VHH binders against DUF1769 family protein (duc2). Designs and how they scored, part 3

Target 1, 222 residues: DUF1769 family protein (duc2), of Schizosaccharomyces pombe (q9uua7)
Amino acid sequence: MKCFLICGSKKEPISINGTPNVVKSKYFEGDVKVRLRDYETPDEEYFEQSNDTCSIMIRGRFLPTESTLTADDILFGNQFEKPLRDVLPMGSNLLMKGLQYVDPSIEFDLYCDQPWAFSPFFATMTKMQVSDALLPMEYFEDHSSRRSQMQQQVIRQESSIDPNKYILADFCNPFFNPSTLSISIPYTKMSFSIKNYYNGQPLRYFCKTRDGNVIFAVEFDL
Key: E = the ipSAE of ESMFold2; O = the ipSAE of OpenDDE; V2 = 0.75 times the mean of E and O plus 0.25 times the DockQ between their complexes.

## First folded at step 1 (VHH)

Design eB4 (framework vhh_etentamig_d1; at its last look DockQ between E and O 0.03; V2 from the best seeds 0.00; counts 0 for: pae E 15.6 > 2, unsure alone 61.8 < 65, grease 27.3 > 24.2, SAP .721 > .668, placed apart)
Fold by ESMFold2, look of step 2:
Structure eB4 (fold): chain B 222 residues (1-222), chain A 125 residues (1-125)
Amino acid sequence: as target 1 above (222 residues)
Amino acid sequence: EVQLLESGGGLVQPGGSLRLSCAASGFTFSDYYMSWVRQAPGKGPEWVSGIYSGGSSTYYADSVKGRFTISRDNSKNTLYLQMNSLRAEDTAVYYCAKDSGSYTLWFGELSFDYRGQGTLVTVSS
């Protein structure tokens, strides 16, 4: 497995559990770090404090734009180039119900020719901090009501992004098993291999604007 | 303690130029977004310009775009604002600010928590 950061025309390898990669784009400036619990030399300081198996940690700030962006204007999720309908497991609707339980703001269409699943960035991030300064890319807690508040579109539309503030966001979950490339369904003992979902295509997590401008992507290439 | 010392203000005629400086201490200057904020007499504060910690990404309010240039020298812990084609409406006290901005991600007002004492720019005939 290889991991890459895509930003504009650049595609650079990410050292999983290693040095963060710089993101420099029109919309965002900062760093991305990918962690997998059971991969090579794990980040022990992070994983001794966390029950999650993976982490995509994003640090930095959104940059000023001609029109002020709101929390409703930034999306994070997956887009596929090839159909998945012929390779989806029998329990795919159970998987999506589990994901909607974990992230109620997720929207998706898995049966079209280019399947997708996206959620507002500020709603879907498992943890997030806002600060006056760049924060260390280390484990942190988020006890705020951010996630519940950001599920509401009207609140997102009223929440202007402040380009003078730095964020530290962590997209993480305990359901991805990197040793078997599988995802567990919450509240069941069932899991499904994600390798079959990527038959002939890599897994990509996009951060993009609502009008379609890709800010960066993290790609897992099998 | 964070200290920001602005200088370079003064009296200038319309169309003139000034260069403002801000000497920073008490924090790792090269790690922080820095900005200029101005406050005209009797008005609320207005964000003017900002610059990312590496110095290559710069941002401007529409009212000053094309006339003002923000820069920084991380080796000297100094922030600059080159102000050209000055107008009477640019008359204000100019503040160097650490992490200050015009908006917040949540509902809120502009904060001045980490600003200096300011330097007065007066543009008049």
Scores: ipSAE 0.000, ipTM 0.134, lowest interface PAE 15.6, mean pLDDT 78
Fold by OpenDDE, look of step 2:
Structure eB4 (fold): chain B 222 residues (1-222), chain A 125 residues (1-125)
Amino acid sequence: as target 1 above (222 residues)
Amino acid sequence: EVQLLESGGGLVQPGGSLRLSCAASGFTFSDYYMSWVRQAPGKGPEWVSGIYSGGSSTYYADSVKGRFTISRDNSKNTLYLQMNSLRAEDTAVYYCAKDSGSYTLWFGELSFDYRGQGTLVTVSS
């Protein structure tokens, strides 16, 4: 498996469980670190504290724009270049239920020519901290009610993003392993592979504006 | 001047119920999203519940979902919080908060434009 960071026209390799990759975008400056439990040289310190199997950690700040960005303006999720409808009919319901279970704020269309599933960035991040300074990309806990609040669009729209603040966000879960393209059923010991459903396409996680401007993407190629 | 006055707090046993009220004045109450927030001793503020200006949409923190009910009477400029099945961890000062479209993203600290003095809710055996 290979992992890449896509930022603008630049595509560079990501060292899984290694050093972060720098993100430089019109909308965001920072870095991204990808951790996988079942990958070579795992981050033991992180995974000893977490039961998660994968993590995309994002650090940095949103840059000033002509208009003030709100929490509703940033999305995070997946998009495919080719249709999945021909290969998803039997597993799509389970996949959709799984997605909704993990992220109640998720919206998706898996049957269009370019299937997508996106959530508001500030709602879908499993953990997040905001600080006046750049925080280390280490394991942390989130005891806030952020996710509950950010599930509501009205609240997101009323929440301005301060360009002077730094965020540390962790998109992590114990259910999906991108390294094996397998999904574990919550509260069970059952898992199934979805490798065949992607029809040879890479799995890309996009951070983008609601208007469609890509900030960065993390690509997993099996 | 914007004023928010909370009432209805008190001592209650676990499993008990309380109903909080917030009297609002100094602004067009019916135009604003309103929230209840609470702060327990030694802890930071926690968002509890919110209600849209028209009252048709209500939202709850996971910790209180299914137990608390937020409502409002715009004709009386009053916000309510019905708290059922109270637990010890619900002990806190409860504040009525006006959300006028300026929510600061602290994720560890809540900032509202206006809030009341709060009413103390103590859940204890």
Scores: ipSAE 0.013, ipTM 0.258, lowest interface PAE 9.0, mean pLDDT 86
Fold by ESMFold2-Fast, scan of step 1:
Structure eB4 (fold): chain B 222 residues (1-222), chain A 125 residues (1-125)
Amino acid sequence: as target 1 above (222 residues)
Amino acid sequence: EVQLLESGGGLVQPGGSLRLSCAASGFTFSDYYMSWVRQAPGKGPEWVSGIYSGGSSTYYADSVKGRFTISRDNSKNTLYLQMNSLRAEDTAVYYCAKDSGSYTLWFGELSFDYRGQGTLVTVSS
């Protein structure tokens, strides 16, 4: 499996569990590190301290733009070029209903031109620090609410993003494994492969503005 | 391009009912999943309910299940939320939202690509 960073017109390979890649865009400057638990070159320091199967960690600062960016303007999540393929009669609908029963906020929009597949299983363990200085890309020890951390930093949804401060954010998940394209069913030992649903498209995680401007994306070739 | 206009909010006593409406324009309404999201004073957005494009599949947050009913009329490009047995904790601005949700970077809370301006629901005696 290959992993790439997309930033503007630039597409470069990511060293999984290795050296962070530089992100330089109109909206953000910093770097990103991608970790996978069951990869050929493991990141033992991170995964000895984490139950997560994957991590996309970003470190840097948001840059001032013509329109003031607020905390609510920056999104992170999965986005597909085209709808996911239903390879099982009624199977995908039943699975989605099961997952939505466990977590009602899971939504797959199969009807738009570029589906935004929201997955709280991927983003539910988001951890974040805000600092006056660039912090090292290390494991987060506390699992306390990200909202409580944001309140301590005096950040609010409607508040403008301070371009003089650095962020360190870890998007991690114990349920979804990008290297195997499998979802662990919550509260069970069962897992389900979703590889055949991708209809030949790559798995992409986008960091973008609410109005659709891509800051960067991480692409897994499947 | 996308416009969502909510209406139907107001002041209601505990145990009362309200029906919210959302008029949609600028996209093919009948092709899209639609949601209701609420934001209580001083709190982050909370997903409330969702409905698939054809209207036959509906989903609800545990906090409103059995009390709220989402529906749509694709011929009128309108989304509805019938709210029964209202409680003080239902007090919030209610937003109509297009497309599936996403987490905001800062709060890790559910967010949507497009949402309306909102309608205020106050449940108070």
Scores: ipSAE 0.108, ipTM 0.497, lowest interface PAE 3.5, mean pLDDT 73
ESMFold2 (binder alone), look of step 2: mean pLDDT 77; pTM 0.794

Design gA1 (framework vhh_8ghr_2)
Fold by ESMFold2-Fast, scan of step 1:
Structure gA1 (fold): chain B 222 residues (1-222), chain A 121 residues (1-121)
Amino acid sequence: as target 1 above (222 residues)
Amino acid sequence: EVQLVESGGGLVQPGGSLRLSCAASGFTISSYYSIGWVRRAPGKGEELVARIYSGGSSTSYADSVKGRFTISADISKNTAYLQMNSLRVEDTAVYYCARDYFDWLSPFDYWGQGTLVTVSS
């Protein structure tokens, strides 16, 4: 498997569990790092304290544009270029119910010609800290209160993004293993492969504006 | 032991130049350990001014200093620099060098003592 950072017209390889990649776009500057638990070059320090199998860590600043950016303006999720296969009994409805349980703010259409699933960035990040540059992020583990507040569109629309604040965000979970393309069902011993579900296309995570401007994407070429 | 030691601050006239140095010991400046320059002006909050990634291959700057300041690193001396040109009165601040370890545990984990830059009107 190969992993790539897509930012504007640039597509560059990501070293899994290795050196971070720099993101420079109109809307964001910082870096991104991709980690996998059981990869050939281990990141023991990260995974000794976590049951997660995969992490996309984003650190930097959302930049001012011609208009003030709010928390409602930034989305994170998946976009596909061709239809997904239905590989589950009772269709993808059961899978989508599971996804909504884990991420109640997710919006999606998995049955169209170019399927997609996106959540507000500030609601979907597993861990997130906003800090002044001079202060270390001593308490990185986030409260569920951020997620519950940011699931409310009115609160997101009222929350301006401070371009001078340093944002650290971790999108991680213990359920998906990109190396085996399998999902573990929480609180059970059941897991299943989703390789056929992707219909031969790569898995991409996009960070984008609500009006459709891609900030960056991470591509897993499965 | 990890240490960052700043030097090069002082008094300068508007339009002048200063070069700040940040000598690192106990680690190597690299893509895993980047350096940021953060300033604090009297009565104002903190501002991240410049950051260097990948040993100098990638940099970022605050809009207030873009085009005037340049961050660089000398691998052989394990030292980062902030070249400040066309200085303005509003650049007056204490400038801190900080190590950035890209990890959730402590992203800015070591700081220098700070160096004062005064731009007289």
Scores: ipSAE 0.000, ipTM 0.168, lowest interface PAE 16.2, mean pLDDT 77

Design gA2 (framework vhh_8ghr_2)
Fold by ESMFold2-Fast, scan of step 1:
Structure gA2 (fold): chain B 222 residues (1-222), chain A 123 residues (1-123)
Amino acid sequence: as target 1 above (222 residues)
Amino acid sequence: EVQLVESGGGLVQPGGSLRLSCAASGFTISSYYSIGWVRRAPGKGEELVARIYSGGSSTSYADSVKGRFTISADISKNTAYLQMNSLRVEDTAVYYCAKGYDYVWGSYSFDYWGQGTLVTVSS
């Protein structure tokens, strides 16, 4: 599997479980690191502490712009180049209803020419810390109610982003494997593949502004 | 239920010291919660005097108390403190403990407040 960072017009390789890649844009400066549990080059320091199978860790600061950025202005999610395949007519709709139950802030349109699903960055990140200095890109715990509060649009719209603070965010989970495009059912060895729904196109995670400016993207090319 | 309970207020002479405590329940003091101390004297507006961010790694103070007051948190006891030194008669007020977020600055709206504790600096 190959992984790439897209930032502006540049596309560069990501070393999975390796050195972070630099992100430099008008809206954000920092770095990103991609980890996979069952990869050729292991990251045991992270995965001995975590039950996660994958992690996209983002560290940096959002930069000042003409208008003040709020927590509602930054989105993270997926956008595709071409239509997704619906191999089971009702299956994708039921899956999306389930995802909305877990993440009520998710917005999507899976039936347009370039399907997409996005959530507010501050709501969808699994874990997040804020500091006056760059923190190491290592395992951490998050005991805050940030996610539940950030699922509320009013709270996001009232929360301004401080360009003088550093954010360490981890988008991680124990059940989805992006390298195989499979979902493991909790407490069983059963899993199912969503690969056929992607119709051979790469899986991309975009970080963008609500008004459409792409900050960066991580591409998984199988 | 989220609850904040203040204690440690009382009567003190000018130049004296007091330590206020704020015991939190229903949530854990962490890197994404800030604890602030807000005071209100009769006939005056509310003033944010001190705030602690990121589980104790960052603090801020009002100019009126800078160098005299110190805010801290004991994560293991889930309790925040305000150490008040060199107290002045103008520090007389009801002091409230409040919970907010520390991941985005400028959002100073606190969503939960304690009952308040009275501090009187006199004689």
Scores: ipSAE 0.000, ipTM 0.144, lowest interface PAE 13.7, mean pLDDT 79

Design gA3 (from gA1 with R99K D100G Y101S F102L D103W W104F L105G S106E P107L F108S; framework vhh_8ghr_2)
Fold by ESMFold2-Fast, scan of step 1:
Structure gA3 (fold): chain B 222 residues (1-222), chain A 121 residues (1-121)
Amino acid sequence: as target 1 above (222 residues)
Amino acid sequence: EVQLVESGGGLVQPGGSLRLSCAASGFTISSYYSIGWVRRAPGKGEELVARIYSGGSSTSYADSVKGRFTISADISKNTAYLQMNSLRVEDTAVYYCAKGSLWFGELSDYWGQGTLVTVSS
């Protein structure tokens, strides 16, 4: 599987389970690391403590803007170039149910010409730490037990983003596996392949502002 | 609109029991990664006491309540419960239920109004 970072006018390959890629934009500076379970080059330390199948981890800081951005102004999710393929009405229901179960704060429209599904960035990240200094990408591997201290630093959705602080944020879940192109439906033992629904387009995760400015995107070439 | 409404609090003697309810609207409890119960005693910070994951497939508890409290969910009623047994004076607090998500600590900023539990002889 090929994976790419899109940031501004640049598109560069991501080394899965490898060295982080630099993100430099008007809205954010930092880096991103993509991990996949059971990939050719394993990250066993990360995955031995987790049931997750994938991780998109971002660290850095949001830069000051003329209008103060709130946590709710930063979105993370998927936007598609063209309609997803509907195989059967039941198949469409399974896709919708999977998205509902992953993130109830998700805003979506899967039936428009360019489908999309986004949630507030800080609401979608499984783990997040805020610090005065850039934290190592391995921070959560050593500090998963510090949940109570981490909760004290929770960024609420209506809160202004502090441009003097660094974030380390991890989007991970056990439900979607890009390597197998399958989704496990939460709270059931059901899983299904999503390959039929993508209609030849790549899988893309966007981080963008609510008014539509892309900060970065991670693209999986299916 | 996401709303959580707690009920079931009250005055109870040490060693007694109470069952708290959390009625959810604007989302389905079974669709979340976790639903948690958080308490705040007067003059103290917040403590996560119990959490239920994946529609009831797993649970976790703070050491302070482990073996005494049980969290559960009724999907058909879209309601989460906290069964509190062998209550102690130190359990006196306002109890909130909180929506879990993929966010930091797995709790969001969507909390209910709270229900007061007073344990006193």
Scores: ipSAE 0.000, ipTM 0.124, lowest interface PAE 16.4, mean pLDDT 73

Design gA4 (framework vhh_8ghr_2)
Fold by ESMFold2-Fast, scan of step 1:
Parts: sequence; C-alpha cells; structure tokens
Structure gA4 (fold): chain B 222 residues (1-222), chain A 124 residues (1-124)
Amino acid sequence: as target 1 above (222 residues)
Amino acid sequence: EVQLVESGGGLVQPGGSLRLSCAASGFTISSYYSIGWVRRAPGKGEELVARIYSGGSSTSYADSVKGRFTISADISKNTAYLQMNSLRVEDTAVYYCAADSGTYFYLWSEYDYWGQGTLVTVSS
C-alpha cells in the first residue's frame, strides 16, 4: 500500500509508521503521521496502547485568517473523484447508517458524481489535546468532555480556534480498517467489506475549510 | 498581576452607538491571550458576543451582533474595544471583558480573567 500527503501543489510519499511529513498551508502549519497495525515496519509502542487498526495523527496550529476560524469551520472526511459502485442499493445506506452511529455529525452525499462525506474536525477526531508547546506524536488520551461538546453545532460555532495554541489530534477508528476496507458493526462481531464500492480509485482523507479550501489530504493508493 | 478594567457603558437610545474599552495590565493583548466580550442581561444566561486574538490578527462574533458590533485592539495602549452600532433594546446587559488562552474546546465560561463589568442600557 502506498500513502501520500497532498498539500497545495505538492504530493509527497508518507512513510507509514515512520517519520512525520511537514504540512505548510495558508490555514495550518505542522506535521502528520500515518500508522497502520500489522504493517511491514511496525509501530509497537503505539499499538500496544491502542486497539485501533489505523491512525492519522495531526500536530500543529491553525493560522490566523481574515475572519476567525471556529471549530465548525474545519472539516475532515472523504471526497472521491469518481462515482462509487453501488453493488446493492441498500449497501450505501447501510454503510452510512453504521458511520452515523459512531459519528452523528457526519454530512454526506454518496450518490453524486463526486461522492463525499465530511464531519467537523473537532468532533470527529478520536483523541485531541491542546497545548502551549508542541507535543510529541505518541499515544495520548482525549480530553474527557471534548467529543460530547463538539458534537453540538452551537458549541462548535461559539468555539474560536486559537492560532497561538498547538493541536495534537489522532483520527483512528476501531470499526473501520483501511487495509481491508471493512467496517465492523458496533456491539456485534459482524463486519462487511466496502472494497467493491471504490471502483479502483484511491481512498483520500481531506482536511478542509467549510467553504471549500483544502488544507491537506492523505491518500491511500489501495 | 493581571487586571481588566472596562469603561464606556451608559444609557443610549435604540439605533444609537457606544464604544466600550477594556484596559489590560499585567499581560500584553498582542501576544498570547485572546480578549472577549461577554454579556449578561437580567433573567438571561451569559453570551459571548465578540472575541479578538493576538491583538487584532483574528476576530469572531455571535450571530446576534454580527455586522453591528466590531471588536478591535490598540496594542500600543494594551486596550481592546467593542464598537456597538445600531443598538437594540435586546442589547441591554452588563458587558464583561474577559481574557483566556483561547483554546477551541473551552467554552467562554472558562476564561482565565474577568473584568467587573459595565452596564449598557438601550431604552427610550
């Protein structure tokens, strides 16, 4: 599997379980590290503490803009260049029902010519810390009240992003395995593959502003 | 010692304007802290109406005041301002100046420092 960082006009290889890649954009400065469980070069220090199969860890700060960025202005999710194959008409609805269970703030349109699904960054990150100093990219625990607060749109719209603070965010999901393209149904031992929906295109995770400015993307060439 | 001192409140007619000032001492508003204006009307909860970061580099406003209120900072005077235009009876409240570290998952109620408040009354 190949992995790439897209930032502006640059597309750079990501070393999975290795050295972080630098992100420099108008909206963000920092770095990103991608981890996969059971990859050729293991990161056992992280995965001894995490039950997740994948981690996209983002560290840095959002930069000042003409208008203040709020927690509701930054989105994280997937956008596709080509229509997704819909092998079963119920398949896409079942997929989204599962995703909405774990991320109630997700917005999507899977049936358009360029399908997409996005959530507020500050609600969808599995773990997040904010600090006056740059923190190391290692396993950490979430702030206990963040997710429940950030799932509320009014709270996100009232929460301004401080450009003088560093964010350490970890996007990981024990229910979605990007290596197998499978989703586990919460509270059951059932799973299903979504590989047939991708029609050979890469899987991309975008971090973008709500008004459409891409900050960076992580691409998995499956 | 960190202190915030508000001034500029008073009685004004609907449609009028007022400018509130927040003088800071013991820290610089252009460096690390954000400055916000929070209001509380009798019988109502508290509302964050405006915030400014790093002495003027970024601002935010509540929907109820956006387009009518403007927050600004004068770094040489270490003072933040709230210019209030097109005032409505509903804007009647005690206005507090508050400073915090500005972290995005903290509510405005978690502000580190607060002034004593200044009363704004909009009535005919």
Scores: ipSAE 0.000, ipTM 0.121, lowest interface PAE 14.4, mean pLDDT 77

Design gB1 (framework vhh_8ghr_2)
Fold by ESMFold2-Fast, scan of step 1:
Structure gB1 (fold): chain B 222 residues (1-222), chain A 121 residues (1-121)
Amino acid sequence: as target 1 above (222 residues)
Amino acid sequence: EVQLVESGGGLVQPGGSLRLSCAASGFTFSDYYSIGWVRRAPGKGEELVARISSSGSYTSYADSVKGRFTISADISKNTAYLQMNSLRVEDTAVYYCATGGYDFWSGFDYWGQGTLVTVSS
């Protein structure tokens, strides 16, 4: 599996379980590190501490813009270039149940010509730490109250992003394995492959503004 | 398939100690994100008293038990423990071992049958 960072017009390789890639955007400065549990070069320090299958860890700060950015202005999720294959009621029910279970704030349309699924950044990140100093990639502190609050649009719209603070955010879960394109059903030992639904297109995670400006993207070339 | 069996409950005087054990079968603790201890006292709702990540690196405690209770896990023995010290009458409850969820702070999906802890003189 190959992984790339897309930032502006630049597309560069990501060293999986290796050194972070620098992100320089109008909206964000920092770095991103991608980890996979099932990879030839292991990140044992990270995966000994979790049962996650993958991690996209973002560290840095959102930059000041002409208008103040709020927590409702930053989205994280997926967008596809062409329709997904065989997204039928039975297959899509499992996908929808999985998505809604993992992230109740997710918005999606899987049935249009360019399917998409996005969540508020501050609601969807599994772990997050905010500090006055750039923290090591391995440091974070979880707060369930943040996720609960950030699922509410009014709270996100009232929460200004402080451009003088650094964010360490980890998008991770044990349910989705990018290497196999499989989803583990919560509360069971069952899993199923969604590889055929992707119909040959890559898996991309976008960090973008609500009005459509891409900050960066991580592409898994399947 | 997932089975959690609690043990170690009983009658103890105020100020005493008990150690609860949770034995898992049909899975390993590393299969799930976290293990917790939830209690239900007579006439009260459920209270999450302690939680530990499957790695053992992260723990969380209810304010009512901080400094008195310690959660731990022996992943190689597939058991979790709750060490309860300086017990109070208000700690009287059925204690459940639970696991599951999609992150450290989410709710639990698999529950044991519970073990009764009675603190009285």
Scores: ipSAE 0.000, ipTM 0.112, lowest interface PAE 17.5, mean pLDDT 78

Design gB2 (framework vhh_8ghr_2)
Fold by ESMFold2-Fast, scan of step 1:
Structure gB2 (fold): chain B 222 residues (1-222), chain A 122 residues (1-122)
Amino acid sequence: as target 1 above (222 residues)
Amino acid sequence: EVQLVESGGGLVQPGGSLRLSCAASGFTFSDYYSIGWVRRAPGKGEELVARISSSGSYTSYADSVKGRFTISADISKNTAYLQMNSLRVEDTAVYYCAKESLEWLFGPMDYWGQGTLVTVSS
């Protein structure tokens, strides 16, 4: 498996479980770190006490634009470059209803030519801290701090994003494993392989504006 | 001055084969670029028929051409190919070689060639 950062007109390799990559876009500046639990160079401490299988952590600040950015203007999620094949006709819709239970703000269309699922950035990130100072990437590594931090630094849908503040945000996913291409249905014993739907395209996570401009993306070339 | 130059189009009978070539200049194929073949017939929208990463890590095909078309790339020659077998009348189109856009969410391809016409008729 290879991993790449897409930012501006550049595509560059990401060292999984290694040194963060710099993100410089019109809308954001900072860095990103990708961790996978099931990888040849394991990060021994990050996943030790959790069921998380992957982490996309971003640190930096959102930049001022012509209009004031709100939390709802920035989306995080997936988009595919070609249609997904639905081998089990009700499977995809049932899966998305399960995920919508966990994240009620998620919007999706799995049956269009380029299927997608996105949520406001603040709602998708499993851990988030806003600070006057740039926080270390290790901030969320303690198991106890990961549980307590999420409830205190909520950026609400209607709130303006302060370009003078730093954000540390972590998308951790215990339900989807990019290394195995499998999904565990939240709060059930069921597991589902996406291999029959995947159709050989790369897996991409996008951070984008609501009108479609890519801020950055993380690509897993599986 | 960045250019993609297609060649290999022509007239062929149903069931025939053609191989299209795409020579790139002004940039090099690398692990970071996805190269695709997009076709457009008069009165129809554009269709991405095949895509390859330059490293060969993945390939993808439209359902309409799967099993008949094969995409490949020769990094040393900075050239991509589309091998087209079992051609059908509905494959008649101008075929464009294109490099993916990195700044737009599955939007337009970034650099397009001039195109090469493929006509399939009896």
Scores: ipSAE 0.000, ipTM 0.271, lowest interface PAE 12.2, mean pLDDT 75

Design gB3 (framework vhh_8ghr_2)
Fold by ESMFold2-Fast, scan of step 1:
Structure gB3 (fold): chain B 222 residues (1-222), chain A 125 residues (1-125)
Amino acid sequence: as target 1 above (222 residues)
Amino acid sequence: EVQLVESGGGLVQPGGSLRLSCAASGFTFSDYYSIGWVRRAPGKGEELVARISSSGSYTSYADSVKGRFTISADISKNTAYLQMNSLRVEDTAVYYCARGPSYDYIWGSYPFDYWGQGTLVTVSS
């Protein structure tokens, strides 16, 4: 599997489980590191204490534009180039019910010509820390209370992003494995593959503004 | 105030051993930092010889010292150690204890942010 970082008009290959990759865009300055548990060059230290299958870890600052950014303005999720192919008649609805269990703030339209599913960045990150200093990637406190607050739109809209503060954020979960394109059903040993559902297109994770400007994206060529 | 204070340097004969200590204050090792030992010999650049992650579970070593040096940390004493065995003349250098970002950034773009004063290690007969 190949992995790429998309930032502005530039698309560059990046190492999985390797060194962090610089992100410099109009809206963000920092770095991103992509980890996969089931990969040829493992990051054993990261995965030894978790059931997660993947991680997209982000560290840096969101930058001001012509207007002040709020926590409601930054989205993270997936957008596809082509319609998704239903492997089952209810496949997309079943997938979304699973995702809504993990993130109730997710917004989606899986039946349009370019399907998408996005959550507020500050609500969907599994772990997050905001600080005055550029923190190491391995530092996390469990901020489940902050995640719960950021699932509330009113709180996000009232929370201005401080461009002088650094954000360390980790997007991970044990339910979806990009290496195998499989979904694990919580509390069971059951999993199933969705590789044909993607209709041969790449898997992309976008960080974007609510009005549609891409901040960066991570692309997995499947 | 963040401080790193090295001790344990000195003169030793080839084949001998020394143990360097790095006492930290103003922060805790378990709080998302890595500790590295960096040496500088006259006429050479800086070389990272050993590192221990903030978790304490991961260590790394330069090829030049692998099998001879051991890095460890005592979190209760907030002190890191470099045990140096089978010392060679080419190990002669000033050894610095440094605090840095987690191991992910040692070979990336982020440098060490605090350094000790250095301790001289001389290996000669």
Scores: ipSAE 0.000, ipTM 0.167, lowest interface PAE 12.7, mean pLDDT 78

